VH-VL binders against q5qx64. Designs and how they scored, part 35

Target 1, 184 residues: q5qx64
Amino acid sequence: MESESHWLWLFNTESGKLSVKLSDTDVFDTPYKPSQLVNIHFNEQMMDIEDATTFQIVSETLEAYPADKMPCAPQNAALNATAWCRFGRPQMPQSWHFQKSDISEWPLERRLCELNSGFDQGLFLILDTDDEFATCLLLSEGMQLSAIKSLRQYHVIKVTLNRLLPATVDLALSAQSNWGQQLA
Short names: E, the ipSAE of ESMFold2; O, the ipSAE of OpenDDE; V2, 0.75 times the mean of E and O plus 0.25 times the DockQ between their complexes.

## First folded at step 19 (VH-VL; framework fv_lacutamab)

Design q3 (at its last fold request DockQ between E and O 0.70; V2 from the best seeds 0.81)
Fold by OpenDDE, fold request of step 21:
Structure q3 (fold): chain C 184 residues (1-184), chain A 122 residues (1-122), chain B 107 residues (1-107)
Amino acid sequence: as target 1 above (184 residues)
Amino acid sequence: QIQLVQSGSELKKPGASVKVSCKASGYTFTDYYMQWVRQAPGQGLEWIGWINPKTGKPKYAEDFKGRFVFSLDTSVSTAYLQISSLKAEDTAVYFCARSGRWMFGKYAMDYWGQGTTVTVSS
Amino acid sequence: DIQMTQSPSFLSASVGDRVTITCRASQDISRYLAWYQQKPGQPPKLLIYAASILQSGVPDRFSGSGSGTDYTLTISSLQAEDVAVYYCQQYYSTPLTFGGGTKVEIK
């Protein structure tokens, strides 16, 4: 947490890049475009305690899974998740891309989900949920939505809860041990 | 400036019903979940559930399903807890509490009502 | 359901003392943990959320730490006004659950 407290948000107006300065020699670039972001009227800004905590919680959440079962590096995902939580523009629901599930209520403790487009199925990190929607960050390297449309890794999409599927990795862990997460 | 003001103490007989109100002020009522917690005399805190004022959808702890009902009047920024078929064991102070909004503090309770004492006695 | 075991149940210390309260969850709750202070006749007051973030307006003598299943509330220098019952609460999963509370008194 102490190390994260020294991190800086960087926004380059010319390039339109949002980055995290982790050290003098280490800068992480997020894939998000200015049009996807809000409150980016700065060049340099200190990361606050909530950001640092977001990073920590997300990192720990993802690191709890076997590395070979995760399609992303937890730290990269956590940084992007932190960036989105801080600067992400609220999204309109785009549920129509995905097949319906039997889920009517999503368990709070389920931080991962999968979505199926009919063309592909992707693993997502849930960034925010309410009783209607989930904001999800794609952890998979990509996801095909249609014949002509695909999502890139770390893309954020908002969907209705009835599109959410339990993450395969959670099901596997639950089958092997007393995983503290219940299925919806 | 943010305040939750609850209705006054209630004395009821077993089998009766009670409706506790919680009026919110100082913030946008519909932007924050409202949680309900009770505390029996000399005991700890017990979570009853929450309600999303935006959608009206409640979430109840299993032990409270059925007799406990959350409702809203958004026009006056007020949340309600109704308890039916009251039992002696329902005797407690009932609190409404605003839920946080930040993702990782969303269900921490940052502002509380003063509490409403409900006494159920024969 | 996640059980929260809080210890000690009772604590008596002197003004200026360092006080530590522990909360153990029955499973990993990933820092989804809050601490509350409740004084007699008053509602609980949020002190810390996300295990270690101080709520606005809370004195910095209060601090929270921990991860996984084990969490700690620390009062670096106990003050007379800190006499209260303290509760931990997990919001990792529903139902939300509280610890049994720790009554802190001044010697």
Scores: ipSAE 0.913, ipTM 0.949, lowest interface PAE 0.5, mean pLDDT 95
Fold by ESMFold2, fold request of step 21:
Structure q3 (fold): chain C 184 residues (1-184), chain A 122 residues (1-122), chain B 107 residues (1-107)
Amino acid sequence: as target 1 above (184 residues)
Amino acid sequence: QIQLVQSGSELKKPGASVKVSCKASGYTFTDYYMQWVRQAPGQGLEWIGWINPKTGKPKYAEDFKGRFVFSLDTSVSTAYLQISSLKAEDTAVYFCARSGRWMFGKYAMDYWGQGTTVTVSS
Amino acid sequence: DIQMTQSPSFLSASVGDRVTITCRASQDISRYLAWYQQKPGQPPKLLIYAASILQSGVPDRFSGSGSGTDYTLTISSLQAEDVAVYYCQQYYSTPLTFGGGTKVEIK
């Protein structure tokens, strides 16, 4: 039998800060502003089983990559991904920030991607895809999008599939060059 | 109350076509993928593919490309599976099933139609 | 394509017994796994998704566990109404694939 999770969502109505209480002494602050969040009707609320499962799956996904090639701790990315999956405000696509590729489909099993703004290229965790869009969480420390605009680590952007690039870490590990060629 | 109601069983001859319908109710039809699954007599389950009702874009398992065609009529919240040039080995129960909503359960099938038996014999 | 191997293909147990069914994927599927129950003449019914999460309305004697390639469905106390065929299904990648099924009967 596994020990049960006792993690709690915390929301400070004065500061607008969404956090996770990991233990009596450990609190993890998410970077999201209240304007980026929905469905918060609590000061304190238990994580449910879907929250815990999101954290576990994202942690395991990122831990499969060499630690020296990841721009963040897997646990930090997983906590922010869990927060966004539960409380993130739906995004309009913002594909215009990113250079277009000729890719029209994305394999479901590819959970990482890169996006190129013409100013910078960042590594992202894919939170969701369908046949039109991908919802991407920035793993890189930051990413310049335009001359005056940047995307901060763990922030989320939605793009059409034809902006997705294969992640460099996946290309280095891929046993199937045909798949990599289709995505490049 | 979420419900998927399929058209009735069909008896067909080899070479004919069949069109199975799946009418959805109790939810917003265009918000969820519709999947199709086959079960031959005495056999297990086999994924045929899915269709996105927002875009009409299908995806088929390789063995079903060609003769199997998904379509939609969103005005009546109905998905269709059409099978052309029927063969005896197409004899099976055909199910429609709805995808889930949560991204780590999205392609689990949370609601199923009752099944439509298609029998192909001379 | 990801192959799903279930075992056993058939089991017979008494009411009240603890029953386990295993499912092995040909590669890591990262908990993207569902379990279904199918009674004779009925469509499949979702029991478990994401390897371990119980679908609403399913009795809590059903549970799921596992990670990587190895997954288990457990019925803590078998009931007469649990006579069915049980299928696992991966949704990590397309094509979606099912295990061969496990037929559970009362002896």
Scores: ipSAE 0.783, ipTM 0.891, lowest interface PAE 1.1, mean pLDDT 91
ESMFold2, look of step 19: ipSAE 0.778; ipTM 0.892
ESMFold2 (binder alone), look of step 19: mean pLDDT 94; pTM 0.959
OpenDDE, look of step 19: ipSAE 0.901; ipTM 0.947
ESMFold2, look of step 20: ipSAE 0.764; ipTM 0.887
ESMFold2 (binder alone), look of step 20: mean pLDDT 93; pTM 0.951
OpenDDE, look of step 20: ipSAE 0.889; ipTM 0.943
ESMFold2, fold request of step 21: ipSAE 0.782, 0.782; ipTM 0.894, 0.889
ESMFold2 (binder alone), fold request of step 21: mean pLDDT 93, 92, 92; pTM 0.953, 0.949, 0.948
OpenDDE, fold request of step 21: ipSAE 0.911, 0.911; ipTM 0.948, 0.948

Design q4 (at its last look DockQ between E and O 0.68; V2 from the best seeds 0.77)
Fold by ESMFold2, look of step 19:
Structure q4 (fold): chain C 184 residues (1-184), chain A 122 residues (1-122), chain B 107 residues (1-107)
Amino acid sequence: as target 1 above (184 residues)
Amino acid sequence: QIQLVQSGSELKKPGASVKVSCKASGYTFTDYYMQWVRQAPGQGLEWIGWINTKTGKPKYAEDFKGRFVFSLDTSVSTAYLQISSLKAEDTAVYFCARSGRWMFGKYAMDYWGQGTTVTVSS
Amino acid sequence: DIQMTQSPSFLSASVGDRVTITCRASQDISRYLAWYQQKPGQPPKLLIYAATILQSGVPDRFSGSGSGTDYTLTISSLQAEDVAVYYCQQYYSTPLTFGGGTKVEIK
């Protein structure tokens, strides 16, 4: 077994591929293109304590949900979230892909959301929110945004809060709790 | 290097207003939220709220909505707390404190002002 | 609102002692926790954020641990300058809330 103390960021300057070396034989490739990343000047660099903490928090957050309701392994989402939090380039909002709601405020502790393009509805991990925007990482396998565009798993998009929908998995857990309370 | 310098102590009568300033230096003011915390004499810390220094939009704890108003002057890197219709129970030390930008430490308060004592007595 | 229950309220220890302070949240706060030190007449000072990460300039005798609802601050070898009131604070959800404080003194 692997230890987080062994984990290294790898960057191939020829291909522009950002990866995590988990062990001598186990390398995790992130899906991000060089244009989506800040300038990276290393070939190899240790994860720092904030990277490790990001991975831990995201893993634990997703592991709290039923495994059969998650469209991905929590560890894969956590590795990509860690990579984006450390190396992702700031984004302009791209809200026009998604249907509007009346939401003007989002609870700080709500870490999942769904977005609806009119073509598809996807489950996202919220990486950051403020009073105007949410930065969302796609957990679903893929999501059609328009007739000719799709968003791929683990890719990140920024939207105004009025595009956020409550995640179905959160609504189901809330409904289950109410149903269980009625049975007691 | 990073400093938050607050205005001086205030002695007020009930019904008056006070405006506490918090001048930031040593960093880009609009990159960090400003939070406000109070501490009544001999008591613990109580969160009042924060203000997004980029947008100017505040968030207040429920008990502080109404009489407590946050504002900014970004041209001089200064945040303000105004308290109107002062009551004796508002007697406390008021602190400004900076938030971080790293998501999992964003609302920890990494630098604090020295505090402004507001005393309300008749 | 998330209640933060801090214990003990007061402790007295000798220089060199290992000191632990506990903080319990009324619900899971997923490591969104900070620890502060406040000396008399001074503002609080951040010691630890994200439950475990030491703030720059804080001596390594301070450490944080915990997850879920239960968190601890440890001072591995108490020093005279560590006399203060210590507060935990959750920032998992609004309103942000603090523990009631732990006053640490030297015997």
Scores: ipSAE 0.738, ipTM 0.886, lowest interface PAE 1.2, mean pLDDT 91
Fold by OpenDDE, look of step 19:
Structure q4 (fold): chain C 184 residues (1-184), chain A 122 residues (1-122), chain B 107 residues (1-107)
Amino acid sequence: as target 1 above (184 residues)
Amino acid sequence: QIQLVQSGSELKKPGASVKVSCKASGYTFTDYYMQWVRQAPGQGLEWIGWINTKTGKPKYAEDFKGRFVFSLDTSVSTAYLQISSLKAEDTAVYFCARSGRWMFGKYAMDYWGQGTTVTVSS
Amino acid sequence: DIQMTQSPSFLSASVGDRVTITCRASQDISRYLAWYQQKPGQPPKLLIYAATILQSGVPDRFSGSGSGTDYTLTISSLQAEDVAVYYCQQYYSTPLTFGGGTKVEIK
């Protein structure tokens, strides 16, 4: 993969596509619609250092997990996360789709979470948090919210913190680490 | 330009209370977290906690829970730190500092107040 | 809590020298790391955030590197005005924690 410093944001006003030009021959298309984006008044612009850093941190975060436990390619998720962080329109909370969790306080270091709609459970990357809400990017291939509504992969949704569940992959890693310590 | 201006030095007796103010200007006050950090004489930096200036919800380090209270007056873009039941070990310079919006720099402190010296002495 | 071990505690170098300060976290902090400069009688000043991003207005002789648990602040050419105490800080998890500081002086 080419250096992030040479990557370009591309927005096509005709097709409404936001893309990342990774090289002369490699362009990555985000799934986001123009209605989901802000500050897209350009055709081409260089990614800045924060974009590059966002990509790097998210990639490294996701690559730390076993590949067989991730429902997506870390690089694709990172590119979409970077795109959303740069151009994503702030979302209105939609917590009613999800069951409440028993978690009283969400730890800052938890970058992954799961949400349960009662129909399905999905793995999410947390893009932003405050003391009330989390903005989450779906990593799972899809998630059913209701009998007639579903989320697509990389869809972004905002929810209250009391809807967040610990990610199964995090629980597994924690269990392994504890076991290793007990054996040491 | 962005500025954080803190209240003046304080000399207090043990058991007394002090309230330090931090007035922000040059930016939208409620768009950024306000951090509080202290530094004892000749010592390093110690994080006290932060307050969400939009919601007013504070987060304290465990060692500072109880006697340390964050508050806001958004009408004048001012954050406050109140310390009750002051102890000699509370003697330090107390700083307010703004932290940014960007997710991966959200809690990096980009602008600081000049500091407020609080001296607790019998 | 995440402990930040900063080294060295004291550094004396000549003007023009390359200076390196290291910071080790007790666990992986995923580049959620900032560097600060504090001159006597002044508040800390942000130099680097997200491990590698130079804060606006900071001279480019300052640079940050590292990942995982190990991070470095480098001054490519030490200047007289760089005399200060430098601190690393993680904001990966709460409580936010600082390194013990590195005092940099000129020979």
Scores: ipSAE 0.887, ipTM 0.942, lowest interface PAE 0.6, mean pLDDT 94
ESMFold2 (binder alone), look of step 19: mean pLDDT 94; pTM 0.957
ESMFold2, look of step 20: ipSAE 0.725; ipTM 0.882
ESMFold2 (binder alone), look of step 20: mean pLDDT 94; pTM 0.957
OpenDDE, look of step 20: ipSAE 0.883; ipTM 0.941

Design q5 (at its last look DockQ between E and O 0.77; V2 from the best seeds 0.00; counts 0 for: pae E 2.3 > 2)
Fold by OpenDDE, look of step 19:
Structure q5 (fold): chain C 184 residues (1-184), chain A 122 residues (1-122), chain B 107 residues (1-107)
Amino acid sequence: as target 1 above (184 residues)
Amino acid sequence: QIQLVQSGSELKKPGASVKVSCKASGYTFTDYYMQWVRQAPGQGLEWIGWINTKTGKPKYAEDFKGRFVFSLDTSVSTAYLQISSLKAEDTAVYFCARTGRWMFGKYAMDYWGQGTTVTVSS
Amino acid sequence: DIQMTQSPSFLSASVGDRVTITCRASQDISRYLAWYQQKPGQPPKLLIYAASILQSGVPDRFSGSGSGTDYTLTISSLQAEDVAVYYCQQYYSTPLTFGGGTKVEIK
């Protein structure tokens, strides 16, 4: 992939598209609507070091998992996560879509989670957390919230911590590590 | 400009209590976590915990649970650390520090108080 | 808990020298690492966060690099005012933990 230092944010006011120019021939389009974004009063601007670092951290986080266990390409997820971190409008909590979990405290190191709507379960990247809420980016291709409502991939939603479930991929990795230690 | 100003030095007897204050200015107090770190004489830095200044919910390192209590007075943008049942080993400089705002630097500490020396001696 | 092993504990160099301090985490901390400078009688000062981002106002002779478990702080040209103790700190998981510190002095 091209160096992040040369990447550009592009916002097209006519089409309402936020994109990342990765090279002269490669432009990545985010799925976000103007109504979901803030501070988009530009046509073109350079990505800063925080954006680049966000991309690196998210990419590396996702690449640590087996590819066959990820429902998305790490680079695409990282680009969208970076876009949201820079331009995403703060979300109001929408916890009512999801079933409560038995988790009382969410570990800081858990960067992935799952949410269950009763109709579907999706894998999310946690973009931000505090003692009450988590801002989550959908990594799954989609997630049904109700009979008539669904989330699209890379949709961002804010929920209370008691809705978060451990990611299946994390549980699997933990089990493997424990088994390896027992065998050693 | 952003400043964290802590209360003055304290000399206490073992078993006593102390309350250190940290007054913030130059920014919206409730938008940032406040962290507490201590440093024993000639030693390194040790994380005590943090408090969410918006909700008041604290998080303590395991070694500091019980005797160490975080509190807030948001009306004056001040965070407090209270230590009860003081021990000689509690002798240290105690720092308050603000967290960064950026998501992936959230728990880095970008602004620090000047420190408060707490000496516990019989 | 994540242990942060910092080396060396002490470093003496001349003005203008390139200085490197290393910090190793007991596990992958995914660049959730900060570097601090503490001068005598002063609180720590944030130099670098997210492993490589220079804090505003910090001279560009300071730089951070690394990923996974291994990180480095580099002073490209050591200055007299850089005499201090430097600490790494992970904020990947709680409890937040610091390295043991590196005391930097001028010869």
Scores: ipSAE 0.877, ipTM 0.939, lowest interface PAE 0.6, mean pLDDT 94
Fold by ESMFold2, look of step 19:
Structure q5 (fold): chain C 184 residues (1-184), chain A 122 residues (1-122), chain B 107 residues (1-107)
Amino acid sequence: as target 1 above (184 residues)
Amino acid sequence: QIQLVQSGSELKKPGASVKVSCKASGYTFTDYYMQWVRQAPGQGLEWIGWINTKTGKPKYAEDFKGRFVFSLDTSVSTAYLQISSLKAEDTAVYFCARTGRWMFGKYAMDYWGQGTTVTVSS
Amino acid sequence: DIQMTQSPSFLSASVGDRVTITCRASQDISRYLAWYQQKPGQPPKLLIYAASILQSGVPDRFSGSGSGTDYTLTISSLQAEDVAVYYCQQYYSTPLTFGGGTKVEIK
């Protein structure tokens, strides 16, 4: 497949568009607006080994799930997650969009969650957590937050842990395991 | 530039208490968790737990719950490990170590203190 | 809990040799693996994080590779100053756990 060590970050200073040059003819555009990104001072820059490693980890994490349970191509989510990890602007928590849960701790190894706005329930990739907050990247194609506001695919939101729900895909896998064990 | 300096070695009798300090410098103390690891004589490394330096919330490995207590003094960028009711089995070198940044692929223990030897003998 | 099985426990090699140390996790740890070097009387020193990324200031004769459950540390040309015990460590989930160590000596 493609070598991540040869990919280039591209930044158009006029449009403020951040992209990845995958080959001479293949460019992947990220959906982030300049206001969502830190100040970028290059037009072109090689991805470093940390970027490539981030891409590989996210790709492998999402590829472990059945393809029909993912609302996106794992590689597209991984490219956007890598871009956000390197260039994303720090976010203020915006938990008020989401209904509360009973959760006060979240296992480090759980990489997917769902959030429920009361209008929609979306699937998210967790980019980072601590004992207070989770930074979440939307995998679903979109999520209505209120009557007038939506969150677009691959956009990032930060919430307190008491908004996180277990992902349906993780619950389904656990339930299948329980039924499989009870079969004679 | 980044440095973790621990308090000096301790010789204790069973049943006593000890408090090991770990003073950080060269970085913003509350941006990184602090971890504690021990190494018994001639043995490998054993994770004791960590403390969130921003919130003060600790997490302990199961075998260390109870007698092992983490604390902080953020005004002097210092983490503490207190061990009460010392046993001979607590004889070890105790290390503090900084947890790397969680989001940028630096999640390992990237800087370690020099270690504090605690000897518990009758 | 994730067990980390490190092999070999002991290794003797000549200066200039290529040395390979392996570490197997009891489950997939998704490249959340570190390698540490510990010389006598010293704390561990981080060599490699995220399975393959070299920590700043570490000589480029050290490299790491692997994914899933199987990981390796390679020293491309062993030097006298590389005599140490080497540990792998997973940071995929708590409790954080270390391999049993590999003692590397010069013949």
Scores: ipSAE 0.549, ipTM 0.832, lowest interface PAE 2.3, mean pLDDT 89
ESMFold2 (binder alone), look of step 19: mean pLDDT 93; pTM 0.951

## First folded at step 20 (VH-VL; framework fv_lacutamab)

Design j1 (at its last fold request DockQ between E and O 0.77; V2 from the best seeds 0.83)
Fold by ESMFold2, fold request of step 21:
Structure j1 (fold): chain C 184 residues (1-184), chain A 122 residues (1-122), chain B 107 residues (1-107)
Amino acid sequence: as target 1 above (184 residues)
Amino acid sequence: QIQLVQSGSELKKPGASVKVSCKASGYTFTDYYMQWVRQAPGQGLEWIGWINPKTGKPKYAEDFKGRFVFSLDTSVSTAYLQISSLKAEDTAVYFCARSGRWMFGKYAMDYWGQGTTVTVSS
Amino acid sequence: DIQMTQSPSFLSASVGDRVTITCRASQDISRYLAWYQQKPGQPPKLLIYAATILQSGVPDRFSGSGSGTDYTLTISSLQAEDVAVYYCQQYYSTPLTFGGGTKVEIK
């Protein structure tokens, strides 16, 4: 996937809608509420080199998986990941929705994970991690979190590392006979 | 401006210990990981590990587990590398280096200390 | 552990020449690659991160390219002050690892 040097961030200051203009006729709307975004004061702004690089890395990461194992088009996930990395407001952890494990570390190279709410288990792209937290973008079409709450596709949630599970697609590619155990 | 200032060079005998300091200035110390890199005389660069100054949690490359210990004094924005039971092969320049800030460049090392030469000889 | 192989280990070129240094990773590192310049008696200096992005303050005669396992640092017009050892470094996974270095000299 090649990036266009003329892709533009669009921001409607009235509605608070963040979008990407891909061409004169093609506009991609992000799903983020104004409260989830930093203050944006432009109506239109060119994507910079870090934005283009984010898009490229995420696209390539997801394209490495079989298309029938991914619940979304890699380009759509990459556009939303780029928007969040650039304009997403830091979030407080919301780990209470998810079942715990004894994991305290997560390998940097594990770019996908799953989270289990007890109601549902969703596939996520890891946007960032440190030794305490992971910032996760939902790739699955939706995920029930509780009897009354769901997480929508491409929405971002921050959790402690002890909520992360190995992605099923990564386990299916493993030769280990006891895959399914939590990874350190 | 952002600076990392390391303690002065050390001459030690085998079996001794050394503690190298790295004082940071010009940025919020706890927002960025601190990394340590070794360069033996005439050799390339070797990653020792990093420490998260918010949590104090270190990560070491396997060859450096045990004798190499990272620590911090957040009140003076200073990271430390302590090497115990020094061996001749520990002779090297030791650098501290700060992690980057952008999540797809986070572990590239954007600012480096001047280096501390540790010489271990009988 | 990801091994980083640099080539060549040494090169000599004239001022104004185009210089190319390559770095091969033992596995796909997804553009999580940095390039450093180390002049004699100095610490390394970050030139490029994310394979292609110039660090602030680095002259634009430096550029990076590549993907997957194969990465290149290019100096479009070599200058006298570019005499140094150049290192690649992956940060795709721990342990972080460096290439063996490329010493660049002026003929």
Scores: ipSAE 0.785, ipTM 0.890, lowest interface PAE 1.1, mean pLDDT 91
Fold by OpenDDE, fold request of step 21:
Structure j1 (fold): chain C 184 residues (1-184), chain A 122 residues (1-122), chain B 107 residues (1-107)
Amino acid sequence: as target 1 above (184 residues)
Amino acid sequence: QIQLVQSGSELKKPGASVKVSCKASGYTFTDYYMQWVRQAPGQGLEWIGWINPKTGKPKYAEDFKGRFVFSLDTSVSTAYLQISSLKAEDTAVYFCARSGRWMFGKYAMDYWGQGTTVTVSS
Amino acid sequence: DIQMTQSPSFLSASVGDRVTITCRASQDISRYLAWYQQKPGQPPKLLIYAATILQSGVPDRFSGSGSGTDYTLTISSLQAEDVAVYYCQQYYSTPLTFGGGTKVEIK
């Protein structure tokens, strides 16, 4: 894999695919549809320093967890997260799919969370958060929301904070060591 | 073009209250968190907290909970810091600072007010 | 709370010198680190955020590096106008915390 500074955003108007050109021979396809994206009026665009930094931070964040506890490849998750952070269309909250939690305030340092739909529970990466909402990227391979609806891996969903649950992996690490993350 | 202009210096007695203002211009006030930082004479920087101008919800450092209160007047793009029951140790320059917006720079402070000196003396 | 240990507290160098300031966090802060410059009588000025990204308008003689707990601010060629106190700041977790500062002077 070449350095992030050499990476290119690729958007194919015919196929509707957003991709990252990592090298001359390596292209990563994101799962996002054009309808989910904004500012995609390009064929090729250089990845900027913020994108590269996003990738780096997310990768490092995910790689800090035991590989056997993560349902995704950190690199893939990081690339998709980077893509969404750059081109993702702001989402309307869809909190009704998920059970309420006792969380009123989410700790800043908690980059992972879980959501429970009543049918399933999934692991998410928090892409953005404020005092009301969290934009979450599904890291689990999938998540059932209802009898007829499911989320695919790397789907992005926005929810109110009172739907967030601490990630099991964080709780486990906190129990074993000074993880440095305190639950609010 | 982006500016944060704070109110003037204050001299107060212990037990009194002070309200510092921070008027923002050059950007959409409600789109960026406003942070407050103080600096005692000859000392370093100390984070007080932030407020989300969109929701009005504040976040305080533990040491500042109670006597320090953030407020807003969005109609004039102004943030306020009120300190009650002032103590001598509250003597400091108080800064408002705009928080970044990008996810991984969101709580870096990219624009600062000029500072407001609050002196608490008997 | 995350403690930020900044070193050195004081630095005197000549114009043109390479200057390095270090900041160590008490725990991994995952590059959620900013550097500020504060000149006398002025508010702090953001130099670098996300550990390595140079703020717009800041001279490219300033650079940031590091990961985990250890971070560095480098001035490749110190200029007279760089006389100031420099602070690191973590925004990995609340409360946000600053380093103790490094006073940079010209010999």
Scores: ipSAE 0.912, ipTM 0.948, lowest interface PAE 0.5, mean pLDDT 95
ESMFold2, look of step 20: ipSAE 0.745; ipTM 0.883
ESMFold2 (binder alone), look of step 20: mean pLDDT 93; pTM 0.952
OpenDDE, look of step 20: ipSAE 0.891; ipTM 0.943
ESMFold2, fold request of step 21: ipSAE 0.775, 0.757; ipTM 0.892, 0.884
ESMFold2 (binder alone), fold request of step 21: mean pLDDT 93, 93, 92; pTM 0.952, 0.956, 0.949
OpenDDE, fold request of step 21: ipSAE 0.910, 0.909; ipTM 0.947, 0.948

